VH-VL binders against Uncharacterized protein B0228.1. Designs and how they scored, part 29

Target 1, 207 residues: Uncharacterized protein B0228.1, of Caenorhabditis elegans (q09220)
Amino acid sequence: AVVTPSIENHKMENASVTISKVPISHRPRGFTAGSDSKKLAVQRFKLLISDFLSDAQLSKSIDVAAVGMHKGKSMDDILDDVYTRLRRTLSTKQISELAKAQKGLVEDLDEKSAKLVKARVKRMIVYSFDPAAEQIHKYATRPSMAFALIAETINERFVGSVKDLIRDVLTPKEYDIFRKHYHPHIFKLDNIGNNTEAVRTTTHETF
Below, E stands for the ipSAE of ESMFold2; O stands for the ipSAE of OpenDDE; V2 stands for 0.75 times the mean of E and O plus 0.25 times the DockQ between their complexes.

## First folded at step 17 (VH-VL; framework fv_utomilumab)

Design z6 (from y5 with heavy chain S31D L105F S108T, light chain S92T; at its last look DockQ between E and O 0.54; V2 from the best seeds 0.00; counts 0 for: pae E 4.5 > 2)
Fold by ESMFold2, look of step 17:
Structure z6 (fold): chain C 207 residues (1-207), chain A 125 residues (1-125), chain B 108 residues (1-108)
Amino acid sequence: as target 1 above (207 residues)
Amino acid sequence: EVQLVQSGAEVKKPGESLRISCKGSGYSFTDYWISWVRQMPGKGLEWMGIIYPGYSDTNYSPSFQGQVTISADKSISTAYLQWSSLKASDTAMYYCARHEAYDYFWGTYEPFDYWGQGTLVTVSS
Amino acid sequence: SYELTQPPSVSVSPGQTASITCSGDKLGDKYAHWYQQKPGQSPVLVIYEDSKRPSGIPERFSGSNSGNTATLTISGTQAMDEADYYCQVWDTSRDHVVFGGGTKLTVL
């Protein structure tokens, strides 16, 4: 039977839905630029987004991203740079887990729909980080100052907004299938509930 | 310029061993996967298997599993196809072809964009 | 063990449109790629992802894919287009490459 999935007739660039920008959080008080801020960004990433990558892999990825943002590279190019460096450090176990998730996505959707789902997720990540990248390009005197801005951006409200955008740009079926194969190990798609999982609270974090 | 340069034609007898090579140049070897493809005289293309040079991992067509060995040496950007004991039925043209390595995060499976020139293997008494 | 089927041959008059089909179960859910192979030469990619043309491939080459059938179309067919044509997909559940059996295009 020949049933073309409805999403195959839509391009990411041709989507008619206006996607609101996610807010950039205020800079956390009491943090210094450099290694403390990068450690915080790693901690927040693992808590809110994914525990899939090691601390070393995340630290290197943040280094690559910070340099790219400081230089004013597009977020698409920055993500490609991060992936190019990261893939050379993935373990056999990580590769197996990613391959299993991709296989499941293709089996439950199809090859074309799986590619579009992943492209839309990537597009939401790009869109969400564009404002932070612009701030870093305009105001950071060196790439290491970007760590504080990255750490400030990765907060519960911002990450929740990104997850909401991902949900909005996927159909319910696409979202359920993506979640089935990627959540929670590769990509955390549920928000953290109350303070039970959060170890710290930063005072005056506001939108 | 991207090139896949294969080793020269081989004339062998049944029972002999053989290793043929495919050297990539003009690109980052570990950013691409290499397949071997057999074409028997007057016949179509048959996929034999693929190697992931960055991981030295292989995946074989069921028809060729256990019949050949695919390997690579990433330090010299070279993939290999090897027989421990050739048969007359191994007489064919053998191509290597590359495709961009599967991007487990963002990508999909890619077409073969460059092919080697082919290595003719003749196995006869 | 995904399989692709192509007609063994297609004949067309010069200047006419040639259509080469490739059939497989739910093939429209997969990206189809097409290769041209002239005698004594390596295959050359002519269409990828169903309908995209690589740089250097003439506009007369086009492709489509829906349902169980992908089609390579050559408009204004020329004698130089005489070749064998292969469709190809990935069986992504097994990381396997699958080729069709090939179609000889003859320009009479």
Scores: ipSAE 0.313, ipTM 0.695, lowest interface PAE 4.5, mean pLDDT 83
Fold by OpenDDE, look of step 17:
Structure z6 (fold): chain C 207 residues (1-207), chain A 125 residues (1-125), chain B 108 residues (1-108)
Amino acid sequence: as target 1 above (207 residues)
Amino acid sequence: EVQLVQSGAEVKKPGESLRISCKGSGYSFTDYWISWVRQMPGKGLEWMGIIYPGYSDTNYSPSFQGQVTISADKSISTAYLQWSSLKASDTAMYYCARHEAYDYFWGTYEPFDYWGQGTLVTVSS
Amino acid sequence: SYELTQPPSVSVSPGQTASITCSGDKLGDKYAHWYQQKPGQSPVLVIYEDSKRPSGIPERFSGSNSGNTATLTISGTQAMDEADYYCQVWDTSRDHVVFGGGTKLTVL
């Protein structure tokens, strides 16, 4: 009687990673003039997230986002809208760079895995901006207020949290591959504080 | 309604030049890619190349590189396939096909959702 | 170059299930699309992204893709399903479209 060992299918319980909603504690302080707020949002975006897009491209993207948020659109739809408009304004160089990054990602992974990685990244972005979008929808009575709230949302802490979230939802391998192709030119994935550790490891081997 | 309308059948001699057209309607022409596909008599589908009309960016199959020219006039929502010198071996049905623009951010490759009716090209001495 | 291989022909009796295969290296890692072409007509998309049906395509059409093989399945095959079927993928490395050689489905 050959006792066929019952391979207990350990149902990997999908650990619902309860992503703790980072409370956006920032009550909108003094609303800078709408134009200044938008500029600030653009600058902070370039500094903290990506300098891949031009100021004009970012400005328009922020317009689309602000309007979408104000109207209560889903962040997923907003991102799609932003992308739809943005792609029409991309330079050949920008397209080439994006294509190169995508190609690299697909080469190191595969088409489906690459898509899944990007989908996860998108979801984390959507998730992270949802609270801001909700606030804008509820409280922004003017576009200038929306811009101000967007600008306030885009800060080092927030962006850092988003980056960490992206890191956490990807496997180390996926993250490394994604970083390889997208950092820093398309996306700044490193937190401003972590650049100090990479310089320390090279000095010890030469003694 | 989305439509791709191709130019009519062509009968040519070897050595002649030819340009056939594919006109898009019912959608934003610059937001989609157009591919050309050859089908020789009784044979399968062969991808020739692609153009993004928004940027006039082109890519060719190695088999067709230098053999044909793909272009587009976005002002009239028309893509073109051109030969400088036809050969008898160019006798085939040619299709244009639409697919959504590549999502450079999210990496989506779309299928050919709409096809032209085809243009029959006959090259005979 | 990336290549897709299809059987040249498949025969099925009416009401039976037809299966058309498309083989390629690590094809399961790619999205496969399927086109139907009837004689004298343009190709029509019948399956996209391995298993999705466009609007207007009957439910009897289904698709799968795993390993090195994508499969188009037609359940309850009808005479009207007689056509050539082509699988297609994107070669992302070269940004090229690749078609299979096509399969003639005959309904006997």
Scores: ipSAE 0.391, ipTM 0.757, lowest interface PAE 1.9, mean pLDDT 87
ESMFold2 (binder alone), look of step 17: mean pLDDT 91; pTM 0.943

## First folded at step 19 (VH-VL; framework fv_utomilumab)

Design a1 (from z1 with heavy chain A101Y; at its last look DockQ between E and O 0.42; V2 from the best seeds 0.00; counts 0 for: pae E 3.7 > 2)
Fold by OpenDDE, look of step 19:
Structure a1 (fold): chain C 207 residues (1-207), chain A 125 residues (1-125), chain B 108 residues (1-108)
Amino acid sequence: as target 1 above (207 residues)
Amino acid sequence: EVQLVQSGAEVKKPGESLRISCKGSGYSFTDYWISWVRQMPGKGLEWMGIIYPGYSDTNYSPSFQGQVTISADKSISTAYLQWSSLKASDTAMYYCARHEYYDYLWGSYEPFDYWGQGTLVTVSS
Amino acid sequence: SYELTQPPSVSVSPGQTASITCSGDKLGDKYAHWYQQKPGQSPVLVIYEDSKRPSGIPERFSGSNSGNTATLTISGTQAMDEADYYCQVWDTSRDHVVFGGGTKLTVL
């Protein structure tokens, strides 16, 4: 019996942050206040990677990551640190969703295969962020700069490349299963553009 | 040093209530799952259920569902196993054991790396 | 329910190799853990994730898992190795722990 803790409805005011489509490239590198850069990183993360986590959770995670990168920690260690901190802040609902995803993955692949798939995914993430981490370690003299670099790293091209890499290291079956259980809410593996093709196939049969 | 220390042996009568405890020390109590395992005299290990003290999330073996209650007080790093009404058939050794926090993203299920010393429960009329 | 089957007893002479099996449906797709329990003592983890040894466990302990069978192997068995041994897995579908019935190892 999943004791549903009474989620006190804290009215998270949905501040609809209208992410204005300003092309990432041309904004003069004005020293956006460290707080703005972190916010941007949070927003880009939610938009491009996952909206599973709250802004507060992401903000704290980015703090841990930024500090880790600045100190020259390995991305693997950084991810572990981020996760260790994050897990303590997850809601029951979030935990349930992750547990469900894991359960589904294991049901379809088995325990060992699921572990291997996750390990490969993790490795690809680590691999992809290593250059950014190195850059931050070498050049970020201030936390604000670290946040800025993280925010800059999290872009459509980068995220796309990570997704492609994940796809390449998994078998088609593994990828489909992973995608099936780790819903776009948890991990946005689908390219924003491919959702338009599913709508087109339904219109041709009526004629 | 990591330790799980269980409460002392209990002698009870049928129909009585009982709560036994397992106190963790030497580690972050909320970062590990705690399972309860029954071992009847001369018999094997039987998993009863599990709790994550951080969230008080519990799961029970079907055989023990509704028969016992597993709980935890994270403030004192203690897990509990309780009966509302003991039976003679509840006579057994009871162990608590920990395993690492399940990583929902990257991890797998871990073994029981530390065990309590056991609590002998004797139920006799 | 997922079930694990162990032989009730295994006997070995000192210095010989003991093998204790644990059988389950597609057990090779799962990680098997092994526990040693001596009389009057708590179980002790001796093998985890099929073949890994915890710190402090002698090298003579090894494990394997393939197909439907996990095996705990004790090379050069000593008198001190006489104990009950239990295999264990996670049933991930139900998030349940499953133990084998246990094997009594006797060193003759």
Scores: ipSAE 0.349, ipTM 0.742, lowest interface PAE 1.7, mean pLDDT 85
Fold by ESMFold2, look of step 19:
Structure a1 (fold): chain C 207 residues (1-207), chain A 125 residues (1-125), chain B 108 residues (1-108)
Amino acid sequence: as target 1 above (207 residues)
Amino acid sequence: EVQLVQSGAEVKKPGESLRISCKGSGYSFTDYWISWVRQMPGKGLEWMGIIYPGYSDTNYSPSFQGQVTISADKSISTAYLQWSSLKASDTAMYYCARHEYYDYLWGSYEPFDYWGQGTLVTVSS
Amino acid sequence: SYELTQPPSVSVSPGQTASITCSGDKLGDKYAHWYQQKPGQSPVLVIYEDSKRPSGIPERFSGSNSGNTATLTISGTQAMDEADYYCQVWDTSRDHVVFGGGTKLTVL
């Protein structure tokens, strides 16, 4: 079990709101090098993306994202970089399944509504990752720290929040249709439980 | 600079075979879809079919299904339009055109953003 | 299959506004795209997604799409705008491209 020494017993507390006062290079014991952290990040991404992508595809995507976040690139640019690399590894079956989902979405909505639904979903993903990318850029002094910070950020609560944002940005009908064609084989969109406070993600220290 | 460069004009007899080409440059060829469009003399644009180089699939207009073959060689960034037996009614200008679409997850149906210069095919007895 | 209808010709005086229509069943539910083709040249995209201009297309080109009709509008029409204009949509149920029959714009 890995624990952090940043619990209130071991630090000076005199601020109402902080994001972090400790440089990442002073991370507590149990901080693991990229291999373990990346394996964890892969498993946590599957809470959202399912097993549609292989572990190798996810690992490469996380490599590209971690570098981009470390460099302070915008999330829009990072997602474009990730997809540019990922697309070259998609199998014929994966491409066919994406095309089928897109066609189903268009058939059940219409071309314009389907494009807007997809744009809003993509925007919520970008929005949900912006705070994490800021933290990683500010505090990851090495690429290996970026992997660890990604893995810690992409927890079940964070994934639940992303799923909630996707549901909330769409009308009930739009969400049902998007879910019909993308869940569960591309995106996992079902929530685990009823307690929304437990799934709300934050990485900021608060009082 | 994105370019689609087509093979030169052709003069053929009915019954002959023909393959014309469209070479893409200045972009990643497999990130875009390629359509072929016919324009008979004095007439409008007619979509013939499309190739999806990323997963080696084609989709033809019903008017052209079985009459032409669309193919691609991604190693040289080239799409092809082929007839096994030309007819006089195949006399036309043929364009290739690119669809700005390379994101299978978030992408949508896009317009033709770049067109080739055209290949004039003349079939006469 | 899906069909688009355009008037075969439109005439306008220089400096006036030209309107070229494209009609189809529930066309407002589809994105309409417009191409300009000058004599002896390849088509060029002038409007996409109903109303967006590609880089390099003058502001006098605009577009709209609602109900069953999309419209390409050219304000302050110039002699250089004389061309054939085609609307285009996707028939997304078949992954097919559909062109309108074309409209010859004459500036006189």
Scores: ipSAE 0.382, ipTM 0.719, lowest interface PAE 3.7, mean pLDDT 82
ESMFold2 (binder alone), look of step 19: mean pLDDT 91; pTM 0.940

Design a2 (from z1 with heavy chain S108D; at its last look DockQ between E and O 0.44; V2 from the best seeds 0.00; counts 0 for: pae E 3.9 > 2)
Fold by ESMFold2, look of step 19:
Structure a2 (fold): chain C 207 residues (1-207), chain A 125 residues (1-125), chain B 108 residues (1-108)
Amino acid sequence: as target 1 above (207 residues)
Amino acid sequence: EVQLVQSGAEVKKPGESLRISCKGSGYSFTDYWISWVRQMPGKGLEWMGIIYPGYSDTNYSPSFQGQVTISADKSISTAYLQWSSLKASDTAMYYCARHEAYDYLWGDYEPFDYWGQGTLVTVSS
Amino acid sequence: SYELTQPPSVSVSPGQTASITCSGDKLGDKYAHWYQQKPGQSPVLVIYEDSKRPSGIPERFSGSNSGNTATLTISGTQAMDEADYYCQVWDTSRDHVVFGGGTKLTVL
């Protein structure tokens, strides 16, 4: 079980994440409600989650999230709902890879520190989506509108900001160890659009 | 109400086979790991091994690797501990216990929150 | 293999504070869990994650863990607390469960 950490800093809440209120009548050019918006969101999520999850798993996760946001559920509850349903579709190999990453994180940090690192990462994901969830609840009159608004939110800039928040919430050592065990198979933690891994981690290139 | 109900006491002779059971109820059986724990008369708790019934994945203590078989039947929410050939030194109380290993992404190593009532196995002579 | 050591016994008078120790290499880096077992009964979780108390466990049970030692503390010890107590951790390098040898708490 993940305990929500208490954040004691002067960092502005989600100020590094720009969320646009997109009117339904002014959806981005080329988008239609429903399936096409979800397909785009799925591909954009792979910039963060790689190909670890299948398109079907991601599509279902977006369905669960959209319903939760439309109903006004907290992002903590939405993430719990998403993972609860997603877990039942994970293959033996996916479960093994998650367990291996967890084990590596615990080995390199310790059991207690690993729990804190995971809690901080989860918290940043929650904070990244909170503004969008509020807008979707307020303005989406149908679940299909929620799908479109989610697709608008999940763009390359948004994914990049989530990666930046994850890096910023961890110490350099914690980030290097988290990256060592989760990148690139589970999370993609490189710069979007290129492989600049060596530049960012030259002091921690190999453990 | 969460319950782990174990099969009844057994009296056996050396060389006989035995399978004892642990039936879970009141929860989602495949969302928890089940461990088997031995307690010899007057002695402490000894972890024997663990099974994740959702995928039949097992992990044995080195002391028990190759000595017993742990298995599960998900369709009836039951875990098993089996000996192919009992020894007098197998005389002990055997417990099953569960712990949550449900959330591999955000969760961690959990304590045993519920235990079965125990199965006394006596192997005489 | 990771090992935990407990004293075989601890004696306390009713109303006194009992302390049961559990020792292991770098134990403070692990979560320690504690179980109570009375004769003829299954073990019961009394402390988890070093110091957290499950619902239904009296407030007089508390726990701590630092360095190489975890401690279960029972304040205002009652006769009903007479039992065997086991500490438990995960050996995370092997994904194995490890129990301490157990401590018999005698009251009076």
Scores: ipSAE 0.390, ipTM 0.727, lowest interface PAE 3.9, mean pLDDT 82
Fold by OpenDDE, look of step 19:
Structure a2 (fold): chain C 207 residues (1-207), chain A 125 residues (1-125), chain B 108 residues (1-108)
Amino acid sequence: as target 1 above (207 residues)
Amino acid sequence: EVQLVQSGAEVKKPGESLRISCKGSGYSFTDYWISWVRQMPGKGLEWMGIIYPGYSDTNYSPSFQGQVTISADKSISTAYLQWSSLKASDTAMYYCARHEAYDYLWGDYEPFDYWGQGTLVTVSS
Amino acid sequence: SYELTQPPSVSVSPGQTASITCSGDKLGDKYAHWYQQKPGQSPVLVIYEDSKRPSGIPERFSGSNSGNTATLTISGTQAMDEADYYCQVWDTSRDHVVFGGGTKLTVL
């Protein structure tokens, strides 16, 4: 039974890692119909972040996120809201997979270390999405605009930067362990380009 | 106010079946796990098993695997512990306790923050 | 199976500090929780995640966990603190709850 503790925001002292705020310069160009923007966000999420969730699950999660952002909620609260909702819709298979991942993480590390790793990962995600959330709060007057901005935010560059940030805040060992258990089906941590090397090693043994 | 209310004391004979209940109130029942804990007279706490009412997912202690059945009816916010055939050795206090459900991504294992009042089960010939 | 060991009993005079230990293999890598149980009552959470206090628990209760030992400390022990105390952890490998054997605290 995996019990979720309320992450008390321990004010970790601001080690001022000057993470260069990648300016999200993308002015929302074309007002695509709110439905199209949301669909795009779902697709990009699946493609770039995780295909673990169904379209319906993602769609609803994006709704929660969009509303939260629009209302100016913290990204921490938004993520918690998303997860709270999501957990109620997960299939038994999905639950099993997540449970297995968590179990593996704890086995390879320990309970406390695993918690810290997850907390760091969460923090990096929150940090990365904060600028987008702020923009949505300030400028999104309609839900459709929020969806559009979310969709625009979820791009290869952005997702890549998040991945890099996660890699940087974890030790190599922690990262490898995390990657091992939260495999690409759950989290696409690998750059799309590096999957080509795994296919090459199987062909040489047949000579 | 969060409460776990258990069914009343039971007096049974060996071989009889029994189901005791734990009803949650004051919170979202499906958002928390429920564990059953046995305490034999003058003895310590023994974890029996756990259920997530949202999905009816169960796990048992090896000592209790196959000996009892844990179930839940989320429609009435109630968890159950049942025996098909009681033994004299089943005489004990039984507690239900809740702990926060894991979010599966960021959560940790949480303590038992609320406990039922206990159900005394007496099995005697 | 993961096991937790507690002393069966600890005695303390009123006003003194009581220490109850819980030992387990690499227990310091796990979060330990502590429960108080008074006679005829249900257990009550008094310490969680090694050192955190739930709302309503007196400040005289504290906890630590390092190496293979978690410790519940009661400073300025009062007569009302006489109870059985249980440590508890999660065995994450099996998703099982593990309790210690319990310690009877007597206030003399």
Scores: ipSAE 0.484, ipTM 0.765, lowest interface PAE 1.5, mean pLDDT 86
ESMFold2 (binder alone), look of step 19: mean pLDDT 91; pTM 0.941

Design a3 (from z1 with heavy chain L105F; at its last look DockQ between E and O 0.56; V2 from the best seeds 0.00; counts 0 for: pae E 3.6 > 2)
Fold by OpenDDE, look of step 19:
Structure a3 (fold): chain C 207 residues (1-207), chain A 125 residues (1-125), chain B 108 residues (1-108)
Amino acid sequence: as target 1 above (207 residues)
Amino acid sequence: EVQLVQSGAEVKKPGESLRISCKGSGYSFTDYWISWVRQMPGKGLEWMGIIYPGYSDTNYSPSFQGQVTISADKSISTAYLQWSSLKASDTAMYYCARHEAYDYFWGSYEPFDYWGQGTLVTVSS
Amino acid sequence: SYELTQPPSVSVSPGQTASITCSGDKLGDKYAHWYQQKPGQSPVLVIYEDSKRPSGIPERFSGSNSGNTATLTISGTQAMDEADYYCQVWDTSRDHVVFGGGTKLTVL
């Protein structure tokens, strides 16, 4: 049992960031077979969040998350469970990449600052998924429904909001350092749309 | 109950090979790192190296790199420290200690929460 | 290589407060852990992450870490606290463990 040290909930004062509850439109669209929903969740995760993990790894992670949510576990516990399981399945290459990222983060910051940054990021992820978890706990009667809700939750708007939240809770320096070491391969922090501006600046100097 | 049980005291001659063991129990062996620590008589603690049994990933202190080999058999929850050729200067107490697995995701470095009882190695001509 | 420096010995009278220091470059940016070792025994974790106490460790043990110095404090020192104490950190750049040289605490 990875005793996650109880991050003493320093009561961050309620900056009421009114994170507008993105109404998960629970319109029961056609229940695609539970397998299809899970696949969709995997695909959306890869597309929008990270393609660092294999489909199999993601699928298993989603299983753990779905079950946890259905049982009403806290998102913190769910994430810990997911990571605990995931770490056992990581390839040497994946481990190396993560280790390199961590090393870089600690080098540019320090051990304590790096830990705090990651803790803040984790908190934002937990915070963002809490509403979805609650809905799944309340309304998902079948695993297939949980997968569907997870898949629906993982969309551009949602992921964008999570990214923005992460940006907001980190200093610009911390964010840049984090982004630097956790490559889009590991964590896609960059909005897909902003890569178009870098190409435009090279053409004007040739006149 | 979490326990690290090390192999018994060893008396060897210079040039002999030796492997000592550290067996973990009461926990998931693959979820924790195992370090070896040397303590020469009347001296301080010296970190030798570390292994993650789950992946058999090892790292050594520069002072011990190439001097010893750290390995693990996860099937029997046992870590090993071995010498190919002992020296008189290898006379020391050797401890194994565990710490939580490196959190590759969140970057937690944990302390050594459990220690073996130590293995005394005496190398004398 | 990252190095930690401890005084070789500290003496205290029973009931007094003992302070053992550990110094390192920017040590305050790292988490320091402390181990107690009594003669003929294995080390025991007494403080982790600068100031946290493991279960079973008396409240008289406390720790701090700032700047270049971590400090283990033992309030109301007892005869049973006589031991060697080691500070420890992770050198995250190399993924190495670093111990201080150890401090012998004598209770007079």
Scores: ipSAE 0.525, ipTM 0.783, lowest interface PAE 1.2, mean pLDDT 87
Fold by ESMFold2, look of step 19:
Structure a3 (fold): chain C 207 residues (1-207), chain A 125 residues (1-125), chain B 108 residues (1-108)
Amino acid sequence: as target 1 above (207 residues)
Amino acid sequence: EVQLVQSGAEVKKPGESLRISCKGSGYSFTDYWISWVRQMPGKGLEWMGIIYPGYSDTNYSPSFQGQVTISADKSISTAYLQWSSLKASDTAMYYCARHEAYDYFWGSYEPFDYWGQGTLVTVSS
Amino acid sequence: SYELTQPPSVSVSPGQTASITCSGDKLGDKYAHWYQQKPGQSPVLVIYEDSKRPSGIPERFSGSNSGNTATLTISGTQAMDEADYYCQVWDTSRDHVVFGGGTKLTVL
């Protein structure tokens, strides 16, 4: 009887994403914009999204994504390309942890619901990044310029908006179960500032 | 062209050992898991067990645990089913079948999309 | 462990609709897959994830799954559809494959 809201009802279309030259809050001395941008993208990804993958795994994943975005590939295809590269490099420990998370999701929901939850999460990532990927395709004259645009896209406000959309596209039960098995080791689902205020707010971790 | 080619028919006596094979071609062997399935004469399909060639790890049906050994050599894209001591009741057709290895990020449990041609094992004295 | 039950046989006239059932506890919560096995041949996947057809499978094959029952439906049944049909799920708690007992479809 629980109705899961569809993606078309969410704020994706009203949440304008603009890739702009906002000041980089952390810019090492001696570097110019774009010359070390892949390292910045890796750093921001680990801070805001996930430290599950190694620097080398992230760097190669960003290479694949940057080329795909520059060439105008769909985000669905880009995510598939990234996974195909990653699967060859995952450690047995990483595979075990991903498998455990997936098994927990299936056991707490069921096989069909778990697949739907993951499909909705993937759909939100795709729709959230499509406008940024489009801008990278339009404005990056080389694949390497895409690194700078990717790094600028991965910021606290944008990533926080994606996390909010993921919460909104799932029922409270689905979200709590997804979070139980994936957060924080595989995906960081809380915003950075939110943890310091968690005591004064009701969280779904204890639901 | 995806193919699973099994070794030829076998005629054995009770107590003999046997290893049959299943060679995959036309795809990346470690992208798929391999099951062995028994079909006794005139009977249905019985799942025996599965091997995860990327890890060389196995999972057996309780009915077959300890009675057969499933293994793989990913360097030659081949899975094996082995008996140390055959019984007359092992007379059956044996199939290998593949299913896509679990997509740990976005996927779910997958069906069997391709089957080997089968290996007939006959055990009689 | 998890069990699936199928009728041992189903008979239809050519051109009519055949329905083959597969029963299991809360089967509608699982993805059901269907295989066709013609005499002397290996099984072939005909329906996966309850209702999806692999490429090359005719549109006359369809499937559904709800409650405790999955159903394989063949419309416009042809003589070449005579075969044994097996449903299959995963017992996800044990990562085991489970087959139904099979249903012999006869086209008279």
Scores: ipSAE 0.382, ipTM 0.726, lowest interface PAE 3.6, mean pLDDT 84
ESMFold2 (binder alone), look of step 19: mean pLDDT 91; pTM 0.942

